# Designs tried in a protein design chat: VH-VL binders against Alsin (ALS2). Part 29

Target 1, 196 residues: Alsin (ALS2), of Homo sapiens (Human) (q96q42r690to885)
Amino acid sequence: GYIASLHELATTERRFYSKLSDIKSQILRPLLSLENLGTTTTVQLLQEVASRFSKLCYLIGQHGASLSSFLHGVKEARSLVILKHSSLFLDSYTEYCTSITNFLVMGGFQLLAKPAIDFLNKNQELLQDLSEVNDENTQLMEILNTLFFLPIRRLHNYAKVLLKLATCFEVASPEYQKLQDSSSCYECLALHLGRK
Short names: E, the ipSAE of ESMFold2; O, the ipSAE of OpenDDE; V2, 0.75 times the mean of E and O plus 0.25 times the DockQ between their complexes.

## First folded at step 14 (VH-VL; framework fv_diridavumab)

Design t3 (from n1 with heavy chain Y101W W102Y; at its last look DockQ between E and O 0.57; V2 from the best seeds 0.00; counts 0 for: pae O 5.1 > 2)
Fold by ESMFold2, look of step 14:
Structure t3 (fold): chain C 196 residues (1-196), chain A 119 residues (1-119), chain B 111 residues (1-111)
Amino acid sequence: as target 1 above (196 residues)
Amino acid sequence: EVQLVESGAEVKKPGSSVKVSCKASGGTFREYAISWVRQAPGQGPEWMGGIIPIFGSAKYAPKFQGRVTITADDFAGTVYMELSSLRSEDTAMYYCARESWYEDYFDYWGKGTTVTVSS
Amino acid sequence: QSVLTQPPSVSAAPGQKVTISCSGSSSNIGEKYVSWYQQLPGTAPKLLIYDNKRRPSGIPDRFSGSKSGTSATLGITGLQTGDEANYYCGTWDSSLSAGYVFGGGTKLTVL
């Protein structure tokens, strides 16, 4: 039911926040602290990726905390932040995807300097764990690609949970319409961004 | 670019309350963590707490817990700080400041607003 | 009684170098990232250094930051009279329920 689906959203959001927080603290911030990352243009693009990733990490963490408070109080679907402020969430994911796409089009991780590549190689086991890549022969660049597209994958999960919540309401209800429309928006964006 | 503007200066009696506001222009504001930082004359800055308008939950420095209430209008992105039971030590410049996405520094500061507590 | 300790003042001649220290603990500088803020007379603080050593856009490379153990240092070379200001370090402190703390400030005088 409804309550079970809300708990699923809250639990998976906190779990996903933990993963993004680990990526930010153990990979992105240490990587960007290296003095010799590459050309000025490459560094600027990576910094934009990190900025947008950090925005998503922060929003997801705060959303998880908000859901915990939501579950202990008024549980009206209309008050869910992911519905009430859906355009902000969708825009934030789009901004992130744009930043990673811009970085990759300009050469991406292949243009990073030796110290950055050395850092990433030394942390390959951590990168594999965080990205959930199971093939031990997966190349570093493929692991990195999987890792940095994890936030886009979350959009599919939002769409699925929102649809589950919608089925708890009558089709004619305003709750059903809002949840169904929002689920469709997240799924549509996920498919659109996944093709870039 | 982004500008943070605090409400006007206030003179208050001990024991009263003050409520100041912070607005942003020239950018998005409501998804950012907005903090209140005060600075007494001749002293360093002191973080009081902050809020993200779209989420509405505030975080407070332990020193101010119970005396400060920070709230926000989640669509307009206006942030309010109310400080109660005023005393002379509360005389200070009060700034709103926007937190970075890395949660460890303030990248934009308002010009500040003076709160004076005197008899 | 700032959590972060800074010298109350430093001075040097134009063109010289100065360093400003910031001493903290394992619950703040030791495990968190340090920022530095410049406050010119009559103005709000302005971000000068973040992530221990990074400069935001528009901050010249004569400003530098570093961190070692539970201490951080702001370096300023090529001193100019316009650098006369108060300088504050800042960081998160987990011992204060993850509160943000600033140093008491260092007044820089350029003679």
Scores: ipSAE 0.532, ipTM 0.801, lowest interface PAE 2.2, mean pLDDT 87
Fold by OpenDDE, look of step 14:
Structure t3 (fold): chain C 196 residues (1-196), chain A 119 residues (1-119), chain B 111 residues (1-111)
Amino acid sequence: as target 1 above (196 residues)
Amino acid sequence: EVQLVESGAEVKKPGSSVKVSCKASGGTFREYAISWVRQAPGQGPEWMGGIIPIFGSAKYAPKFQGRVTITADDFAGTVYMELSSLRSEDTAMYYCARESWYEDYFDYWGKGTTVTVSS
Amino acid sequence: QSVLTQPPSVSAAPGQKVTISCSGSSSNIGEKYVSWYQQLPGTAPKLLIYDNKRRPSGIPDRFSGSKSGTSATLGITGLQTGDEANYYCGTWDSSLSAGYVFGGGTKLTVL
């Protein structure tokens, strides 16, 4: 049902935020705290990734928090943050993905200086855990790529959840149409970004 | 450069309410959390609460829960803090501050609004 | 009685080094990143240190931060007369409904 779907969204959003938060605090922050990360260009690109990542994390976290309030209140579906502020979410995801793609295109983590690589190697187990990579033979760079593209999967989840919510309304209802339209937007973006 | 412009000084009587505004200049804080921090004379800063304008949800310090209301007009780029049931102890400088969405610190501060509560 | 504890005052001569301590608990400094703020007389607080040890742009390297356990420390080397101010540590506290908490402040006097 409607409420059940919202609870699912809230729960998964909190989990996702937690994961992103851990990535930020345990990987990105320490990484960026290193004195020698690499060339100026590499560092700048990484900083941009981190900035956009943090922004995304921040928004997701606040979204998760707001869902709790939503569930406890009598609010209409149209007032859901992911609907009401869809543009913000979509833009944020787009900007992040653009940043990470740019970083990777320019050489990515492979261009990091030895201290950074050492740090990442030292934390490979954590990275595998965070990225949910179960194959122990997976290379570090692949793990990192998987890790930083995790947000794209969340877009798919948003689309799915919105569709589930739509099923709770009559097809002729404004709520149904809005949920369907929004779902399509999230899905389209996810597909677009997933191809990069 | 981002600037937070606060409304002018207020003189209030006990039991009344005060509403202070904070407007972003030279940028936007639509996606940022804006906090209100007050500082009584001779005292340190005290966090009151905050809001993310784009979401419209506010958090409050337990001490002020039920007495403070933080709202936002993200189109106007303005955040408001209303404190009710004013007491003499509420006499303080009230700052709005932007919380960085990258890190959990306040990177920009307003110049403060003096609120004086006196009979 | 702030959640974070700072010495009320410290003093030193120009050119000297001073340290300001900030003591908290597991629910704040122990878990969260610490920030330091400088407040000159008659002005709003200014971000001095964030993420325990990082300096914003414009902050000289004379200022340093560190964190260990539930305590944080601000270091100021090459003390200048212009450093005379109140210094506050701050962080989020998970036990206070994710509220931000400040230290009581330390008055730095340059002798």
Scores: ipSAE 0.018, ipTM 0.587, lowest interface PAE 5.1, mean pLDDT 89
ESMFold2 (binder alone), look of step 14: mean pLDDT 88; pTM 0.917

Design t4 (from n1 with light chain R55K Y100W; at its last look DockQ between E and O 0.39; V2 from the best seeds 0.00; counts 0 for: pae O 5.9 > 2)
Fold by OpenDDE, look of step 14:
Structure t4 (fold): chain C 196 residues (1-196), chain A 119 residues (1-119), chain B 111 residues (1-111)
Amino acid sequence: as target 1 above (196 residues)
Amino acid sequence: EVQLVESGAEVKKPGSSVKVSCKASGGTFREYAISWVRQAPGQGPEWMGGIIPIFGSAKYAPKFQGRVTITADDFAGTVYMELSSLRSEDTAMYYCARESYWEDYFDYWGKGTTVTVSS
Amino acid sequence: QSVLTQPPSVSAAPGQKVTISCSGSSSNIGEKYVSWYQQLPGTAPKLLIYDNKRKPSGIPDRFSGSKSGTSATLGITGLQTGDEANYYCGTWDSSLSAGWVFGGGTKLTVL
């Protein structure tokens, strides 16, 4: 039902936020604190990725918190943050993906200095855990790519959940249409970003 | 450098309302959570509530629910905190603080606005 | 009365080491990152430690933070007279009444 779907969204959003938070605190922040990360350009691109990542994480966290509040109150579906502020979410995801894509196009993690690579290698197990990569033979760079594209998968999840929510409303209802439209937007973006 | 500029000191009578403003200088807090934290003399900080301007909705501490209103003007880059039904116990320094993108800490604080409630 | 519990005061001589504890619960310190704030007399709080143990730019290495379970600790080595201030821990509480919570503060006196 509707409430069940919202609970699922809330739960998964909280988990996703936790994961992103761990990535920030245990990977990105320590990485960026290293004295020798690489060339100025590489560092700048990485910093941009980190900045956009952090912003996205922040919004996701706030979204999760709002969902909890939503579940405790009697609110209409149209008041859901992912619907009401869809543009904000979509823009944030787009900006992040643009940043990570730019970073990767310019050489990505391979251009990092030895201390940074050493750090990442030292934390490969953690990276695998965070990225949910189960194949122990996966290369570090692939793990990192998987890790930093995790947000794209979340877009798909948003689209799916919104569709589930839509099934709880009459097809002729405004709620149904809005949920469907929003779902399409998230899905389209996910597909677009996934192609890059 | 980002600075949070708060409005001037206020002297209010019991039962009245006070509205304090917090303006970002040298940056923006549109996507940031801006919190209001007050500190009574000799006491620790007390969180009142916060707002993410771009979201427009505020969250309040239970203690102040129904008595405090936090709003934001994105165009002016200003956040407001209005506290009604003032009591002597509301005498305190009122800070606005910005929560960073990295969360779980306040990276910038205003200098505070003294609100004195007295008959 | 604060959600997070701190000792009201600590004192030591210059050059000594002091620790300030911050005790909470599973819904706050147990789940969230802890930040510490230094407040000098007549000034606003200043971020000292974030993410349990990380320091913003400009914070000396003699300041340190740690967290274990539902407790956090601020450490100050090589104590200086300028360290005399109130120190507060803070974090987010994820309980039903979600919001920021702070410790009652610890007054550090440099003897």
Scores: ipSAE 0.025, ipTM 0.595, lowest interface PAE 5.9, mean pLDDT 89
Fold by ESMFold2, look of step 14:
Structure t4 (fold): chain C 196 residues (1-196), chain A 119 residues (1-119), chain B 111 residues (1-111)
Amino acid sequence: as target 1 above (196 residues)
Amino acid sequence: EVQLVESGAEVKKPGSSVKVSCKASGGTFREYAISWVRQAPGQGPEWMGGIIPIFGSAKYAPKFQGRVTITADDFAGTVYMELSSLRSEDTAMYYCARESYWEDYFDYWGKGTTVTVSS
Amino acid sequence: QSVLTQPPSVSAAPGQKVTISCSGSSSNIGEKYVSWYQQLPGTAPKLLIYDNKRKPSGIPDRFSGSKSGTSATLGITGLQTGDEANYYCGTWDSSLSAGWVFGGGTKLTVL
């Protein structure tokens, strides 16, 4: 039902936030605190990735907190921030994906200076845990790709949950139409970004 | 370029209230935490509270709890701060400031607006 | 006065170096990140340093930041007359209802 789907959204958003927060605090912040990261261009691209990742982390954390408050209130679907302000969510995911893609096209993590590469190698087990990679033979670059593309998987989850919410309303209702349209937007974006 | 703009200066009597506004130009800011920070003559900055317009959750510094109300228009992104029960010590420059998504700092500050409390 | 303690003033000649300290506690500087702001006379504060030592684009290399324990330091080398301003440290404090705190400021005089 509707309430169950709202709890699913809230619970999974908090878990996703916890994952992003750990990546930010345990990987990105320490990495960016190193004196030598690489060439000016590589550093600028990595800083843009970190900036957009941090914006997602911030948005997702605030969204999770707002869903907890939402569950105690009126619970009208039109008041869901992910629905009411979907363009901000979609844009934030797009900006992040663009930033990581630009970074990877220009050489990515393997062009970082030795202190940064050493940091990433020393933390490979942590990176595996955060990315949910269980194959011990997985190379560092594949682990990093899996980790930094986790947000695309979340878009699919939003689409699924929004469809579940839609099925709680009559097909002719404005609630159904808005939920279904929004679900389609998140799914289309996930498919488009997943091509990369 | 993001620029924060507060509403114009105010002169108020003790015991009254004042409401000032803050709006960004040159970008979006309604998904960011927007804080109010005041600075009395001869003093350092003092955080009063903040809000994220699209989420509507305001937080307040303990010193101002009960006297300050911070609200927002979540689509326009305009943030309002109302300070009640004004005293002469509330005479200060009031700034709005945008918190970065890295947290733990303010990346943009408004020019500030003066609130003068006098009889 | 302030939760974060700064010296009230520092001075040095053009071309020289100054440092400005900011002392806090374990609930703020000790576990959170420090930012520094420059306030020129009659103007709003401007971000100089965030994340303890990082600089936004456009801030010259002669500005630096560091943190050790519950204290932070702003360094300015190659001092110029245009650096004459008030400087404030700021951070989040988790023990005071999870709020922002600032230092009382340090007036830099270039003589």
Scores: ipSAE 0.598, ipTM 0.823, lowest interface PAE 1.8, mean pLDDT 88
ESMFold2 (binder alone), look of step 14: mean pLDDT 89; pTM 0.921

Design t5 (from n1 with heavy chain E99Q; at its last look DockQ between E and O 0.50; V2 from the best seeds 0.00; counts 0 for: pae O 3.5 > 2)
Fold by ESMFold2, look of step 14:
Structure t5 (fold): chain C 196 residues (1-196), chain A 119 residues (1-119), chain B 111 residues (1-111)
Amino acid sequence: as target 1 above (196 residues)
Amino acid sequence: EVQLVESGAEVKKPGSSVKVSCKASGGTFREYAISWVRQAPGQGPEWMGGIIPIFGSAKYAPKFQGRVTITADDFAGTVYMELSSLRSEDTAMYYCARQSYWEDYFDYWGKGTTVTVSS
Amino acid sequence: QSVLTQPPSVSAAPGQKVTISCSGSSSNIGEKYVSWYQQLPGTAPKLLIYDNKRRPSGIPDRFSGSKSGTSATLGITGLQTGDEANYYCGTWDSSLSAGYVFGGGTKLTVL
């Protein structure tokens, strides 16, 4: 139902925020604090990834807080921030995915200097846990790729929840149309970014 | 390029209130945390509080709690600060500033607007 | 009475090095990231250093930052007359219900 789907959105957003927050605090901030990280170009691209990741992490945390407030109020679907301001959410995900794609196309984590590679190897167990990779034989670079592409999987989840919410309204209603259109936008973006 | 613009200078009497606005040009604004920072003549800056326009919840420095109200128009991204029960020591330059997503600093500042409180 | 304490002034000749200290507590500098702001006369503050030691694009590497315990330091080498300004440290403070705090400022004079 409607209320159950709203609680699903709120609960999963909080969990996703916790995951992104851990990646930022335990991996990105320490990594960027190292004295020698790599070439100027590689460092600039990684800094852009961190900047866009941090924006996304911040927006998702604030969205989770707003959903808590929303659930205590009148709960009108049109007032959902992910629906009302969907273009900002879609743009934030696109900015992030562009940044990680640019970083990886230029050589990515393989071009980091020895201190950065040593940091990542030392933390491989943490990286595997955060990325939810089950195969302990998975290579570090694959773990890193999985980890930094987690946000694309979240877009798919938004599409599913928005569609569940839409089916709680009559097809002719403005609520249905807006929720279904937004669900389609999130799913389309997820598929587009997933091809990269 | 992000440019923050505060509303024009104001002269107010003690006991009244003032409402100052802040709007960005040339960039993304409404999903960012926007803070108000004031600076009295010859003194350091003083954080008053902030808001994220699309989410609407304001946060206030304890010194200003109860006297300051920060609001936003979530689509226009305009942020407002209203300071009530004005005193002569509220005479200052008032800045809006955009907070970084790292949350530890302000990366863009407006040019500021003067609020003068005098009899 | 600033939460973050800075010397009120420092001076040095062109080409020399100067350091500006910022003393705080465990609830701010001790557990949070420190930023530094430069304020030229008649202008708004401008970000100079973030995350304790990082420089934004366009800030030359003769500006440096560091942090130890509950203290932070801004270093300026190759001092130029254009560096004459007020300098403020800033950070979040959890003891003030997560409020942001600035130092009282340090006036740098280039002689």
Scores: ipSAE 0.520, ipTM 0.801, lowest interface PAE 2.4, mean pLDDT 88
Fold by OpenDDE, look of step 14:
Structure t5 (fold): chain C 196 residues (1-196), chain A 119 residues (1-119), chain B 111 residues (1-111)
Amino acid sequence: as target 1 above (196 residues)
Amino acid sequence: EVQLVESGAEVKKPGSSVKVSCKASGGTFREYAISWVRQAPGQGPEWMGGIIPIFGSAKYAPKFQGRVTITADDFAGTVYMELSSLRSEDTAMYYCARQSYWEDYFDYWGKGTTVTVSS
Amino acid sequence: QSVLTQPPSVSAAPGQKVTISCSGSSSNIGEKYVSWYQQLPGTAPKLLIYDNKRRPSGIPDRFSGSKSGTSATLGITGLQTGDEANYYCGTWDSSLSAGYVFGGGTKLTVL
């Protein structure tokens, strides 16, 4: 039902936030704290990735919190944050993906200095855990790529959840249409970003 | 350069309410968490609560829960803090501060609004 | 009585080194990154250190931060007269509904 779907969204959003938060605190922050990360350009690109990542993490975290409040209150579906502020989420995800893509196109993690690479190697197990990569033979760079593209998967989840919510309303209802439209937007973006 | 511009000093009577505003200048804090931090004379800063303007949801410190209301006008780029049932102990400098994307610190501060509660 | 505990005052002569401690608990300093703020007389707090040890742009390397366990430390080397101010540590506390908490503050006097 409607409430069950919202609970699922809330629960998975919190989990996702937790994961992103861990990436930020245990990987990105320590990484960026290193004195020698690489060339100025590489560092700048990485910093941009980190900045956009942090922003995304921040928004997702707050979204999770808002969902909790939403569940405890009597609110209409149209007031759901991912609907009401769909543009914010879509833009935030787009900006992040653009940043990470730019970073990778320019050489990505391979261009990092030895201290950074050493750090990442030292934390490979953690990276595998965070990225949910189960194959122990996966190379570090692939793990990192998987890790930093995790947010795209969440877009698909948003689309799915919105569709589930839509099924709780009459097809002729404004709520149904809005949920469907929004779902399509999230799905389209996910597909677009997934192709990069 | 980002600046947080707060409203002018307030003098209030006990039991009344005060509403302070914080407006971004030279930028936006729409996507940031804006917190209100007050500081009584001779005391340290005290976090009251915060809001993400774009979301419109606010969090409050337990001490002020039920007495403080933080709101935002996204279009005006302004955040408001309303404190009701004022007491003499509420006499303080009230700062708005922007929370960084890293969530752990405040990188920009307003100059503060003095609120004096006296009979 | 702040959640985070700081010495009320420290003093040293110009050119000397001073340290300011900040003691908390597992629910705040133990779990979260610590920030330090400098507040000059008659001014708003200014971010001095974030993420335990990182300096914002414009902050000289004379200022340093560290964290161990449930305690954080601010270090100031080459003390200058302009460093005379109140210093506050701050962090988020998970036990207070994710509220931010400050230390009681430390008054630094340059002799």
Scores: ipSAE 0.026, ipTM 0.598, lowest interface PAE 3.5, mean pLDDT 91
ESMFold2 (binder alone), look of step 14: mean pLDDT 91; pTM 0.934

Design t6 (from n1 with heavy chain E99H; at its last look DockQ between E and O 0.34; V2 from the best seeds 0.00; counts 0 for: pae O 7.1 > 2)
Fold by OpenDDE, look of step 14:
Structure t6 (fold): chain C 196 residues (1-196), chain A 119 residues (1-119), chain B 111 residues (1-111)
Amino acid sequence: as target 1 above (196 residues)
Amino acid sequence: EVQLVESGAEVKKPGSSVKVSCKASGGTFREYAISWVRQAPGQGPEWMGGIIPIFGSAKYAPKFQGRVTITADDFAGTVYMELSSLRSEDTAMYYCARHSYWEDYFDYWGKGTTVTVSS
Amino acid sequence: QSVLTQPPSVSAAPGQKVTISCSGSSSNIGEKYVSWYQQLPGTAPKLLIYDNKRRPSGIPDRFSGSKSGTSATLGITGLQTGDEANYYCGTWDSSLSAGYVFGGGTKLTVL
């Protein structure tokens, strides 16, 4: 049922947060700390990606924590964070995807200076682990692309969970409609961003 | 220049509650998290909890869980900290401090609000 | 008492160098970036070092930070009378529900 789905969401959300946190701390922060990253434009674009990534990471972390509280408490479905703050989540994801897309369109990681590339190469194994890329023949740039698009996967999960939750309400109820609408928004965004 | 403006000093009796406010001046809280950090006389700072105003969800230190409530008015650019069941040990300077989503350090601090708990 | 351990006091003459240690555990300093704060008498803490070794704008290079394992160190060279203050290390601790933790503080006296 929906409770089991929420438990799964809570568990996977926490794991996902941990992963994103690792990416931030072990990849992005060290990368951005390098003296020579590339041109001013490239660096600014990367910094924007990092900023939006960090924001998203933080929100996901808070969401995970709130889910745990939700499961252990007596809260109504309407108080679910991904529902109550759907606009915030959707906007944050959109902003992040816009940033990463802009960065990639402008040349992406290929435009980084040698020290940055060296750093990334040195940490390729870690990047593969974090991105869950199992093919050892995958190129670094592809690994990086996979890594930074990981957050988009969660949108589908949110949509699915909201749909399952909707099954617990009468079709004619306001709760049902809200859950359905929100689910559609998440799914629509996921599809839209997935095409980019 | 970003400033965190806190409400005035408070004198409270044991068992009562105090609510301190922190308002951004010259900036916004929208892209930041606001934490409350208190410091008892002669002691070091102690993190109490924090909130992302735009998100509205607060996190608390275990020590204060159930006794502190942090809220935010994003439109007013103000964060509130309410501490209930006050004790003499709660006598301290209460600071609000800011950190961004990316950085996990406190780059701006309020001047602090003195809360004195005495019978 | 504090999650992070600092020496209670250090002292040196003007122009000399001092180091302040900060000891933690794997769940805080071991995993997270460390920040240092300077607190002058009667004032709020001020960010001095972040991300283990980075200096905010306006902080002179005679202030330095380093981290190794579960310990962090603040270095101050060319001590000035104006450096007399309390210094606190701080970081997030994953074992405390991602709470922030401070050291007990170190009182620096300039002789």
Scores: ipSAE 0.018, ipTM 0.559, lowest interface PAE 7.1, mean pLDDT 89
Fold by ESMFold2, look of step 14:
Structure t6 (fold): chain C 196 residues (1-196), chain A 119 residues (1-119), chain B 111 residues (1-111)
Amino acid sequence: as target 1 above (196 residues)
Amino acid sequence: EVQLVESGAEVKKPGSSVKVSCKASGGTFREYAISWVRQAPGQGPEWMGGIIPIFGSAKYAPKFQGRVTITADDFAGTVYMELSSLRSEDTAMYYCARHSYWEDYFDYWGKGTTVTVSS
Amino acid sequence: QSVLTQPPSVSAAPGQKVTISCSGSSSNIGEKYVSWYQQLPGTAPKLLIYDNKRRPSGIPDRFSGSKSGTSATLGITGLQTGDEANYYCGTWDSSLSAGYVFGGGTKLTVL
């Protein structure tokens, strides 16, 4: 039902935040703290990835905290921040996915300087755990790609849970229409970004 | 480019309240954490609390808990700070500041507004 | 009394080097990233160093930062008259319910 779907959204958002937070703190911030990362162009592209990733992590963490408060309050669907401010969520995901795509098409992680590559190789098992890749023979670059495209899966999850919430309202209701429209926006974005 | 603008200077009597505002122009403001930081004459800055306008819940430094209220208009991104039960030691420059995405520093600061508490 | 402790003043001649220390605890500097802010007379603080040692765009490399244990250091080389300002360290502190704390400040005088 409605309350159960709200708990699902809150729980999965906090789990996703935990994963993004671990990637940020254990991979991105240490990586960017290295003195020798690579060429100016490569470093600029990676810094843009980190900037957009950090915005997502920040947005998701605050959204999770907001949902905890929401569950103890009035719980009107139209007050859900993911609906009320959906354009900011959609834009943040788009900007992130664009930044990682730009970085990868310009050579990506393989063009980083030796200290950065050494850091990534040393942490390969952590990267595999965070990405949830099960094949122990998976190459580092595949692990990194899987890890940094996890947000596409989250967009699909938003679409699913928003539809579950919508089914708790009459089809003709304003709540149903807004939830369904938002679910469609997240699903369309997920499909578009997944094709790139 | 983001510009932060606080409301005008105020002179208040002890025991009263003051409410100041902060508004951005030229950029994205409402999804960022916006903090109020004060600085008494000759002293270092002091974080009072902050809010993310679209989420609406404020956090407060323990020192100010119970005396400060931070609110926002979530679409306009305007942030307000109200400090009650004013004392002479509340005389200070009050800044609004925007948090970075890393959330460990302030990357944009307003010019500040003075609050003077005097009989 | 600031949570983060800085020397109240430091001075040196133009062209010289100074360092400014910032002492904290395990609940702040020990586990969080440190920033430094420059405050010129009559202005708001401006970000100088973030993530312990990184410089924002436009900050010259004569400004440097480092962190060791529960202490952080701002280094300034090639001192210029325009560097005369107050300098503050800042960081999150988990002992204050994830509150932000600043040092008391160090006044730099360029003689």
Scores: ipSAE 0.347, ipTM 0.738, lowest interface PAE 4.1, mean pLDDT 86
ESMFold2 (binder alone), look of step 14: mean pLDDT 88; pTM 0.913

